# Designs tried in a protein design chat: VHH binders against p49116. Part 274

Target 1, 238 residues: p49116
Amino acid sequence: EGPLLSDTHVTFKLTMPSPMPEYLNVHYICESASRLLFLSMHWARSIPAFQALGQDCNTSLVRACWNELFTLGLAQCAQVMSLSTILAAIVNHLQNSIQEDKLSGDRIKQVMEHIWKLQEFCNSMAKLDIDGYEYAYLKAIVLFSPDHPGLTSTSQIEKFQEKAQMELQDYVQKTYSEDTYRLARILVRLPALRLMSSNITEELFFTGLIGNVSIDSIIPYILKMETAEYNGQITGAS
Key: E = the ipSAE of ESMFold2; O = the ipSAE of OpenDDE; V2 = 0.75 times the mean of E and O plus 0.25 times the DockQ between their complexes.

## First folded at step 20 (VHH)

Design pa138 (framework vhh_7n9e_1)
Fold by ESMFold2-Fast, scan of step 20:
Formats: C-alpha cells, structure tokens, sequence
Structure pa138 (fold): chain B 238 residues (1-238), chain A 119 residues (1-119)
C-alpha cells in the first residue's frame, strides 16, 4: 500500500475565533478548544488507513485517544492559540476560586498539577522544535494504538502504528540527518500524554460545549459529520 | 436524500461465489470510507470489510480474509463485495454503511441483501 499519510495530512491549520476578547472568558476558550477538537477529528477521519478499519473501530480508537490528540494539537497550535495566555487566565481564575472558597484545595491541586503537566509537555515539544510532519506522525502513532481494551482488528491497528513509526523514522533520518538521537527524544515524550486526565481537560477547555454531556459521548456524532459541517465548526461558520 | 441500496444476494451452494453491490447517493461518496456488515439469524451484527474513500486501504474481518474482496467505483458511486469460497456460516443479511449510518440494520436506509449458502 502507499504511504500512511499524504502531504494533505501534514497540513494542520487552526483558525481562531476573532476578535480575541480583551479579557479571556469561558466562551472564547471553549470555542477555541472546540475548533481544535473538530479539526483533530476531521484530520483522523481523512486518513485512508483509518477509514478502512470500520466505523465501530474508528469510534473506539478516537474515544480512547481524543485527549492525546487534543493535547498534541494544543502543543502544535500553541502560538496560534496564545496557549500560554489562556493557561495564565485559567490559573488566575483558579487562584481567585481558592480565595472565594468555591473549590476544595484538593481539587484545585489536581487541576493545577494537570496544567503544569500540560505546560511541561508543550514546552518540551517547543524545545525540540517539532515540525508539521513530526506532529502528523506522532498523532498517527497515538491514533493507531492497538493496546486499548475492547478493540477489534488489533493486528491491523498495530500494523498501521508500526507503519507510522517507520515513516516517522524515515522522515527524521532524512530531514535531521545530523541529529542521530532526535527520533528517540521525540518518542519518549508520548507516554506523558496518557498521564493527563481527559476529565480535567473537559473541565478546563470544554465547559459549556454540550452541558452535562462528555466528549466520549459526542465522538460518534462528530465522526458522522460531512466535510462542510467540519469546516463550519473549524471556522465558526455554523 | 442520502440513500444506500444493496443488491446481488441470493441462494448459492457452499464453495460458490456472489458479488454484492451497494448504490450510494446523496453524499460525496469518494470522501467517505465504506463498509460491509452482516447479521445472521439469531446473532448480533458483524463488521465484514472496510475500504477508504480513495481505495488505497482495505481491511477484513478474520472470518472472511482471503475469501472476500471489497472494492469501489467512485465514478459510479458504487461499493462492491466479491465473495468467494462461500460457507454456510456466511448466511446473513448483508448491508453497506458509511459514517452517516452506524452499520446496524436498524440504522440503514434500505433493506440489505440476503445471502443464503446451502450445504
């Protein structure tokens, strides 16, 4: 078969809501995060290997990894999103919540630890200067994870993950030929993605998207959207 | 306007062959993965095969791998399933699906096509 990813799968362009408000609020953060989530799901659905696995398998894969894909997207789009500014606003709000006795100290600690892990991950990726091809293949490695419970066709998923790893290796060796250990430095960053709570990600970035409904529950619906519906969500035109 | 219409089923003896067709309309066919599923009497639904929009990737359930071949003709908005070396356990209602329809018979817009394999 041909390559797992084409040049069209390397292109990952986030369009931010405009204008950016003078003071960040939940609505702006949620809309920005939702655009990134929909862009990430549209990206996954556009991969021929992903399309071929079958609808139930596709839904299970994305339900299992959406937080990992979203976090990679945050790192890749950190500059476009002004992510550091968004996280600073969230931290400020959390500190004010402590002063007003609105949240328990244990809950605030959990959320702050999540934010620190997210910042550490994004800073590590920025320090490594991960390019668009590398991000595309890292997302593919995460997407085609055969080790989630309940999956069918695990041998095919594993084959696609291995193909992603091989194509990433070929790319890095050719593009960064002087840096023998670059691939290893990139790949050891991936385990950190599984340590970040999807429930805390939902609370920080998706409050108000669908009220009391979880991201897991809307994934099948999002994957069924036509291309025009994705474009509307990504650009805010729907 | 979205419709999926299966055809090509019938009665065939074990070891025989059938070619199923699925005529699709109402969506941009070439942009979506397409799937064949089946439901045998007294059993749950089973995913059979999938194909990418551009035909570059295919996948198969272990039970049919090597015997069935999925293909598509994007110019005709048609999905195919070539079934060879049919076995009695392949007897089922066959239906096609895409992201617009979950692949369960109750989510399908048409009737499916019945395949019966006699011994």
Amino acid sequence: as target 1 above (238 residues)
Amino acid sequence: DVQLVESGGGLVQAGGSLRLSCAASGFRFSEYGMYWGRQAPGKGREWVSGISGDSSYTSYASSVEGRFTISRDNAKNTLYLQMNNLKPEDTALYYCATYEYSGRPEDYWGQGTQVTVSS
Scores: ipSAE 0.453, ipTM 0.765, lowest interface PAE 2.2, mean pLDDT 85

Design pa139 (framework vhh_7n9e_1)
Fold by ESMFold2-Fast, scan of step 20:
Structure pa139 (fold): chain B 238 residues (1-238), chain A 119 residues (1-119)
Amino acid sequence: as target 1 above (238 residues)
Amino acid sequence: DVQLVESGGGLVQAGGSLRLSCAASGFRFSEYGMYWGRQAPGKGREWVSGISGDSSYTVYASSVEGRFTISRDNAKNTLYLQMNNLKPEDTALYYCATYEYSGRPEDYWGQGTQVTVSS
């Protein structure tokens, strides 16, 4: 069968909208996030093992894990996105909303907690200096999760997840041979991804572009796009 | 404008073999995963097998694993399903699919290729 991921799956290049506005606004943040989401979906669809599982299984997997893939993408692309600046702008807008809008007090607290968790995750990944191969395998481990409710073909999904885990172990042991516990430090970060609310991610990053439409509802459409359509969304060229 | 044309179905006795073909056009065949599905009378659609664009990965439903083999010829834009040791419960209308057509029952309901396995 060969390796689960090829060198092309390690390449993960986010193209940011240009120019960056003087003051960050909802449209810039949402366009940036949408490009990352589409890049992540195109990345998943390009994996031969993923392609072989079939459309229904692919849709179910991505619907279940898109927020985990997106969050890993945020961590991987944090510098390119100036994510800390985006999060600071969001916090500033939330603080202004407390003064202007009394109705969202409880929601604002939930959102602030989510931002804290996201910052902690991205900071931990940065401190570990996770490389491109490690990010690709972590995304594959997340994508091929056999434990989501409602999945069929769980034995095949588990096999692909185990293959991703084995290939990550082999890579880390060969590349970081002097650091015996690196793999363990990396893997213990993954459970935090499942504690992140997909609804709050939608509110923070996607409200300006999708309005009241959920990411879950558009996943089947995104996965059916041709390569040229993905390229248009990723670069903003359509 | 994607077009998929199935062929190779027929009537066989239990234990027999058939080879199905799907001729594809209108898209970059080698870039897409391809799938075989089936629908028996009075039952819902069942996914049977999938193959990656480059043929490096194949996946099978547990009901057909070890008996069916999916393959493709990218030079001919053709998908195949080799069916061995056929059982009466394999009787169904067989259709091929890709991302574009995997969720369009009306396009392949009454199309595809009929496989009937007598006991």
Scores: ipSAE 0.580, ipTM 0.824, lowest interface PAE 1.6, mean pLDDT 85

Design pa14 (framework vhh_7n9e_1)
Fold by ESMFold2-Fast, scan of step 20:
Structure pa14 (fold): chain B 238 residues (1-238), chain A 119 residues (1-119)
Amino acid sequence: as target 1 above (238 residues)
Amino acid sequence: DVQLVESGGGLVQAGGSLRLSCAASGFRFSEYGMYWGRQAPGKGREWVSGISGDSSYTAYADSVEGRFTISRDNAKNTLYLQMNNLKPEDTALYYCATLEYSGRPEDYWGQGTQVTVSS
């Protein structure tokens, strides 16, 4: 076995829908989020270790962690997406909904708290200046999580997670040799991802895409798409 | 139209060896992960081993690690499972399956090849 990730797995390039509308709308936000989701699924599927785990296991892993992968992708692609502008548009829409009494105050509070947590996470990653290699390995650590309920073959998943952690450590120690505590600062950010609600992520970013079907229920179908079909979804050329 | 045809099973005594083959057609074999599963009488399907499309990674169930070796020949569209130090508990119908087959919503499993290990 070689390294867990190759240079191909470090490359993570989001292509935004074009042209950007004068005013952000649900369609643009959902299309942007969809491209990031499909890019994240294609990324996971391309990892040789992931392929080796078998279809039932690898599908279960992605169903359990898609929200964590998506949130890491939002942080990594925040500049390309103009994420702060998207979140501001969502906040403005929610404030207008309060004034029109369209949504309950408790629900709006939950959604606003989620947006604040997301902003805090993305800001912390930006302040740490997380690079592409670090993001790739953080995603691998999240993907190969052996502790989700219902998983089988947890020993193999744990081995791949430990390999990801080891390779991240080697990279950080070599690249940021003067910053003794960088790895610890990076890793301590990960637990916050598990506190992010996947239901609220669906409501904010995927309202126009999923309809009445949850993202975890469509994951088996997304993972089985042909490479050309992934490329079409990622670039909007399907 | 995906086709998977398993062969190489048979009766063998404990401690013996068998090599299973799976001939694949109808998809771009080298682009997909492949795996072996098995089903013993009265039990559900159990994943045994998997291999990446490029052969760079393999994985094994704890029960077979160190005894079984999965491999593939992409030029021949063939998947292999080398089984050594077979145990009575390995008695099962062995199936190959393609990972990430995009032409169907469900995974395609072949008809299987029977492995019987006598004590």
Scores: ipSAE 0.574, ipTM 0.816, lowest interface PAE 1.3, mean pLDDT 85

Design pa140 (framework vhh_7n9e_1)
Fold by ESMFold2-Fast, scan of step 20:
Structure pa140 (fold): chain B 238 residues (1-238), chain A 119 residues (1-119)
Amino acid sequence: as target 1 above (238 residues)
Amino acid sequence: DVQLVESGGGLVQAGGSLRLSCAASGFRFSEYGMYWGRQAPGKGREWVSGISGDSSYTGYASSVEGRFTISRDNAKNTLYLQMNNLKPEDTALYYCATYEYSGRPEDYWGQGTQVTVSS
C-alpha cells in the first residue's frame, strides 16, 4: 500500500463566515463550528483507508471520536477562528449568568473547566508549533483508534493507526531531526482529548444547530452527503 | 434507486475457492467505498472486507485475512470477493454494501448470495 495520507489530506482550510459581527452571537459561533465539523467529516471520508473499513465501522469510529477531531480542528484553526476571542466572550457570558441566577453554579463550573482545558490544549499545540502534516497524522491516529468501547473486529483499525503513527514518526524525525523528543511531546497531548466532554462541546459551539439532538446522532447522515453538500456546509454557500 | 446485486455463491468443499460478484447501479460507484458482509444462521451480521473507491486501500476481518481478496472494476461498476481456502465457518449469506446501506439486509440488499462450505 502507499502512504496512509496524501499531500491533499494535509490541506485543511477553514473558510470563516464573513464579516465577523461586532458582537459575537450564537449564530456566528454555530456557523463557524459547523463549517469546521463538516470540513473534518469530509477530511475523514476522503481517506482511502477510512473508506475501506465499511460503513458500520466508519460510522462507529466517527461517532466515538468526533469531539477529538473537532478539538484538534479548533487547535489547528484557532487563529483563523479567533478562538481565544470566542472563548473569552463565552466566559464573560457565564460570569453574567452567575450574577443573574440563570444557570446552576455546578453547571457553570463544568463549562468553565471545559473552556480552561480547551485553552490549555490549544496553547500547548501552539507552543509546540504543530505543522499541517503533524495535525493530519494526529487526526488520523485519533480517527483510527481501536480502543473505543463497542467497536468490533478492531485489528484492521489498529493496523491503520500503527501506519499513521509510523508515518508521523518518519515525518518528524526527518523534518525536525535536531529535536529528538518532539514526537513524544506531541503524542502525550492526545490523551487529554478524551477528557473533553462532547456534551459541553455541543453546548458551547452548536447550540443554534442541534437544539436537543446530539451530534453523534446526525453523524451517519453527514457521512452520506455528496461532495457538493459538504462544500456548501464548509463554505456556507448552499 | 440504488441497486446492488450479489452473485457467485454456491456449495463448495472445505479448502475450495469461490469468486463473488456485486453488480452496482444508481450511484457514482468509483466515489464510494464498497464492502462485503456476511450473516450465518442464528448469528449477527459481520464485516468481511472493504475497499476504497480508488482501490488504493483494502481492509479485512482477521478471520479471512490472507484467504480472501477484495477487488473492484469501476468501469464495470462491479465489486468482487475472491475466497480461497474456504472453511466450514465461512458458511453464510454474503452481501455487498456501500455508505448508502447501514446494515439491515431485510430492508435494502435483497437476498445476497449464499455460500455453503462442507467438511
Scores: ipSAE 0.340, ipTM 0.699, lowest interface PAE 2.9, mean pLDDT 84

Design pa141 (framework vhh_7n9e_1)
Fold by ESMFold2-Fast, scan of step 20:
Structure pa141 (fold): chain B 238 residues (1-238), chain A 119 residues (1-119)
Amino acid sequence: as target 1 above (238 residues)
Amino acid sequence: DVQLVESGGGLVQAGGSLRLSCAASGFRFSEYGMYWGRQAPGKGREWVSGISGDSSYTAYDSSVEGRFTISRDNAKNTLYLQMNNLKPEDTALYYCATYEYSGRPEDYWGQGTQVTVSS
C-alpha cells in the first residue's frame, strides 16, 4: 500500500459566501459552517483508505467524528472565516438573550464554556503554527478512530489510524527535525476535541438549517453526493 | 443509468474457491470506491470487502481477511472478489456496491450472485 494521504489531501480551501455582511446573521454563519462541513466530508471521501471501507462504516465514522473534524476545520480556516468575529457576534447575541430571559442561565453557561474551549483550542493550534500536512494527518487520526461504539471492522480502522499516526510522525521528524517534542505537543491537543458537545456546535453554527434537521440525520445524504454537488455546496454555486 | 451486475457464484464444497465479478456501467468507475457485501437468509446485510478507486487501498471484514482478495480492472469497469478456503458460513447472496450507489438500491430485492458452500 502507498501513503495514506497524498498532496491532494493536504489542500483544504474554504470559499466563504459573498463578502461578510456588516451585521452577522444566522444565515451567513450557517452558510459558512455548511460549506466547511461539506468540504470536510468531501475531503474524507477523497481518501483511498476511507473509500475502501464499507458505506455503513464510512457513515458511522463520520457520524461519530463530524464535530471533531469540523472543529479542526474551524481552527485550520480560522483566518479565512474571520472566526473570532463570528464568535464575538454569537457571544453578543447570547448576552442579549440573557437580558430578554430567552435562555436559562445554566444553558448560557454551557454554551459560553463551549465557546471558550473552542477559542482555547484554535489559539493553541495557531500558537503551534500547525501546517497543512499536520492538519491533514490530525483529521485522518480523528476520522479513523476505532473506539466509537457500534463500529464494525474496527481492526481495519485501527490499522488506518496507526498508519496516519506513523506518517504524521515521519513528516514532523523530517520537516521540524530540530524540534524533538513537537509531535507530542500536537498530539496532546486532540483529547480536547472529544470534550466539545456536537449539540452545542449545532446550536452555534447550524441554527439556520431549513427544516429543523440535525447534522447526524443529513450525514448519510452528504456522503452520497456526487462530486459536482459537493463543488456546488463548497463554492455556493447553484 | 448506473448498473452493477454480479456473476460467478455457485455451489462449492468447503475448502474450495470461487471468483466473483461485478460489471459496472453508467458512472466514472475509477473515481469510486467499490464494495462487496453479502446477505444470508434471515440475516442482515454484512460488509465483506472494499477497494479504493485507484486500487491503492483494500479493506476486509475480519471473518474473510486472509481468505478473500478484492481487486478491480478499471479499463474493463469490473470489480472482482477471489474467495479461497470457503466455509459453510460464507453461504450468502453476494452483491457489489459503490459509496454513492448501492448496486442493489435498498428497495430493489433483485439479483446478486448466490454462493453456497456445502460441508
Scores: ipSAE 0.598, ipTM 0.811, lowest interface PAE 1.5, mean pLDDT 86

Design pa142 (framework vhh_7n9e_1; at its last look DockQ between E and O 0.84; V2 from the best seeds 0.00; counts 0 for: pae E 2.4 > 2)
Fold by OpenDDE, look of step 22:
Structure pa142 (fold): chain B 238 residues (1-238), chain A 119 residues (1-119)
Amino acid sequence: as target 1 above (238 residues)
Amino acid sequence: DVQLVESGGGLVQAGGSLRLSCAASGFRFSEYGMYWGRQAPGKGREWVSGISGDSSYTAYESSVEGRFTISRDNAKNTLYLQMNNLKPEDTALYYCATYEYSGRPEDYWGQGTQVTVSS
């Protein structure tokens, strides 16, 4: 078989809503996040190996790892998104909720810690200066993770993950030949993704847009949606 | 409208071979992944094998790996499943399916072709 990823899978260009408001409101944040989520999901479905899996398996994989993919996307698109500003805005909005006594002390702590973890992860990735190829392979490794509960075809998923890992290894060895431990430094960042709550991510980035609908429930629809259709929905919602 | 028509099923003895075909129409066949599924009596539908739009990648359920081969001819809008060394447990209604449709989570699939493997 050919390579798992091609150059077309390296491109990951997020288009932000325009114009950027003076004040980053909930709608802007949610729309930005929605676009990133859409881009991430469609990136996945553009992978031939992903196309070769069955619907149930594909849906289950994305449901299991959407938060990780989204977080990697945040890190990769941090500059374009002005992620630090977005996170600051989220914190400000959260402070308003705190003042209104809408959240318990424990919940506040959880949410704040989550935001901190997100920021730290993105900062760590920036510090490592992860390039587009490395991000693509990391996403593939995350996507084709066989260790999630309830997955079918785990043997095949594992094969794809191994392929992603091998290609990443080859790329790093070729591109960063003088940095012998770069691969290890990159891969050791992946566990941090598993520590992040999908529920909290959903609440912070998506609640204002999708309401009570869960990301889990809309994933099958996103995977089936065309770019033009999505753009139409976004423009219609504004 | 998307149409999928399966053929090639039949009765075969254990150890025998069959080749299934799926004629596709109503969508841009080469742009979408395709897969074969099957439903045995008293069991639910199960994924058997899949292939990417450009045929660069294939996938198999573990029980059929090494025995079944999925392929496609995009010029003919046809999906194939070569089944070798068939076993009684392979007895099922085999159907082809595609992911083609925007706005709904359901796949399109045909009516299926019956494969019966006798011991």
Scores: ipSAE 0.811, ipTM 0.910, lowest interface PAE 0.5, mean pLDDT 91
Fold by ESMFold2-Fast, scan of step 20:
Structure pa142 (fold): chain B 238 residues (1-238), chain A 119 residues (1-119)
Amino acid sequence: as target 1 above (238 residues)
Amino acid sequence: DVQLVESGGGLVQAGGSLRLSCAASGFRFSEYGMYWGRQAPGKGREWVSGISGDSSYTAYESSVEGRFTISRDNAKNTLYLQMNNLKPEDTALYYCATYEYSGRPEDYWGQGTQVTVSS
């Protein structure tokens, strides 16, 4: 059996909407986030092991982990997205909402805590200088998670997750041979992803896209898109 | 306009073997994962096995692992399921499936081929 991921699966290139507006608005933020979401879904669907699991399992896995994949994508693409600028704009909008008494204090606290957790996660990944290969395998570990509630058969998912873990270990030990504890430092970052609310991610990044429906409700439709349709969404090409 | 046509089912005694085939048309067969599912009388549909478009990866439901082998011939647009050491509990309507990527949300399923295993 060959590697779980090929060189094509390590490549993860986000194309931002152009031109960047002088003042950030919800449209630009939502378009940027949507491109990252579609890129992440296209990435997952291109993995041969993922294809082998079949549609029901694929849909269940992605519904369970899309927020974790999206957050890893935000960290990986933080520089190209100017994520810190986007988060600053969101914070400014929240502060204005407090002044205008348009949101409850409890809701604002929840959203601000989410932003701080997201910033800390992205900062920790940046400090570790996580490379493209490491990001690809972290995403694979998250994707092939056998422990989500509602999964009925998990043996194959667990095998694919273990293969991802083994291949990440082999890569890190060979590439960063003098940093004995690097793998442990990387892996202990993952549990934080499950503590982040998918509802708050939707509110912050997908306000213009979602309307009255959740991201998990549209995932089956996204996963069924043809490759050309994905390319149109992730590059803005016609 | 995806079409999937299963064949190869029949009656067989416990411990016997059958080879199922699924002829596919209307899409770029090698670009899509394919899988076999089954539905026993009075039960819902169950995923049995899957294979990647390039045949590099396969997956199996635990109850059939080691007994069934999924394979495909991309030149012939055909999916196969080799079933060995059949058990009475394998009795079901077997169908092949793939994703429908024409913008439609419904799964594309074949009509199925009946497998009956006598004790």
Scores: ipSAE 0.629, ipTM 0.839, lowest interface PAE 1.1, mean pLDDT 85
Fold by ESMFold2, look of step 22:
Structure pa142 (fold): chain B 238 residues (1-238), chain A 119 residues (1-119)
Amino acid sequence: as target 1 above (238 residues)
Amino acid sequence: DVQLVESGGGLVQAGGSLRLSCAASGFRFSEYGMYWGRQAPGKGREWVSGISGDSSYTAYESSVEGRFTISRDNAKNTLYLQMNNLKPEDTALYYCATYEYSGRPEDYWGQGTQVTVSS
């Protein structure tokens, strides 16, 4: 059995919609987020271990972890996306909605706390200067999580997750040999991903989708999408 | 158009062996993962074993691990399942399937080949 990931799986290039509007709006944010989502799903389906598990397992895994993969993608691509600017625009819009009494106080608190957690997560990853290989292995650890309810083949999924953990450990040990605690610092960031609400992520980044379609409902279609259509969605060319 | 044709099924006594084949056409075989599923009488379909496009990874349902071996020959566009130490509960229609990317939410699969294991 070979390595779980190769150099092919490290490349993760997000292309932003062009041109950037004078003022950020829901459609620009939603298109940017959609490109990241499609890039993340394309990345997952390219992994040989994922390919070996079959469609039902693939769909179940991605439904369970898409928000964690998306959040890792936000952190990895935060500078390319100008994520701080996007989040500031969302906060300003939300403050205007409060002044017009359009949202409940409890929902506003939930959304603001989520934005703060997201900013803190992205800042912590930037401070640690997580590289592309480390992001790829972290995504694999999150993808092959055996502890989600309703999964089949959990022993096989666990074995793949352990392989991802071992390969990350080997990579960090070789590449950052002078930093004894780097692996531990990286791994302690992962629990924060489980605290991210997929419902709020949809509200923040995907409000502009046609209708009120949940990401859970479209995942089977995204995973089966033709490669040419994927490339169009990732780049916005189609 | 995607076509999958299974063969190699038959009647075998418990403890015996069979080798299933799946001839594939209509897509770039080596680019996609392939898997075997089975359907026993009166039961739903069950995933049995899968393999990545480049054969670097295989996976098995726990009840067949150690007894079944999945493999593929990308030069011949053929998927295989070697089934050893067969048990009566392995009796089913066995089909191959591809995780092929056509925008269709369901995988393509063949018509199947019957495996019957007598006690």
Scores: ipSAE 0.477, ipTM 0.798, lowest interface PAE 2.4, mean pLDDT 86
OpenDDE, second read of step 21: ipSAE 0.797; ipTM 0.904
ESMFold2 (binder alone), look of step 22: mean pLDDT 83; pTM 0.843

Design pa143 (framework vhh_7n9e_1)
Fold by ESMFold2-Fast, scan of step 20:
Structure pa143 (fold): chain B 238 residues (1-238), chain A 119 residues (1-119)
Amino acid sequence: as target 1 above (238 residues)
Amino acid sequence: DVQLVESGGGLVQAGGSLRLSCAASGFRFSEYGMYWGRQAPGKGREWVSGISGDSSYTAYAQSVEGRFTISRDNAKNTLYLQMNNLKPEDTALYYCATYEYSGRPEDYWGQGTQVTVSS
């Protein structure tokens, strides 16, 4: 078999809504997040190994890992998104909600801890200077996770994950040959993704998009969208 | 219209081999993943194997891995399943299917071909 990912899978270009408003609003944040989510879903379904697993398995994998893929996408696209500015606006909104007694203190604490974990993750990835090839393989490793409850074809998923790990190792050893422990430093970042709540991600980034439904419930429909619809969602054109 | 037509089933002794074919029409075959599924007597539909549009990747259910080989001929719009070392528990109606990864909200499914393995 050839490589798990091709050059087309390493390319990950987020097109932001333009222009950025002078004051950030829910609509701009949700549209930006939606574009990243659709880009991530389109990326996953374009992988030949992913296509081979079949639709039910594909849906289950993406439902289990969308928050991890989305968070890796946020880290990879942090500069393009001006993510620090978006997070600062969210924090300011939460501080105003505390002063006005609109949200419980426990909920605000959970959301603030999530924002802190997200900032820490993005900062660690930036400090390691993770490149596009490394991001692509980290996304493949989380996508082909055989350990989520309810998955079928777990042995096949594990084989694809191992192939992703092997190809990442080969890349890092050749490209960063003088840094013997780089791969280990990169891989130990991944468990933090599973500690971040998908419910809080939905609240922070998708409130204007999903209304009364969860991202989990819409994933089967997103995966079945036409390529033109994906392009429309990713670029804001139709 | 999309059409899938399976063939190649039959009666075979345990340890024998069969090659199934699925003739596809009505869509750009090479752009879609293709799948074999089966329905055994008294059981629901089970996924057996899948292949990417470009043939670069294949996947198998654990029960058939090492015994079955999926392949395709994009020039002929045909999907194949080579079944070796057949077991009585492989007895089932075998179906060909495709999922349009261009994003259309439609699944395509064939009518099936019967495989019966005697002990």
Scores: ipSAE 0.516, ipTM 0.790, lowest interface PAE 1.7, mean pLDDT 85

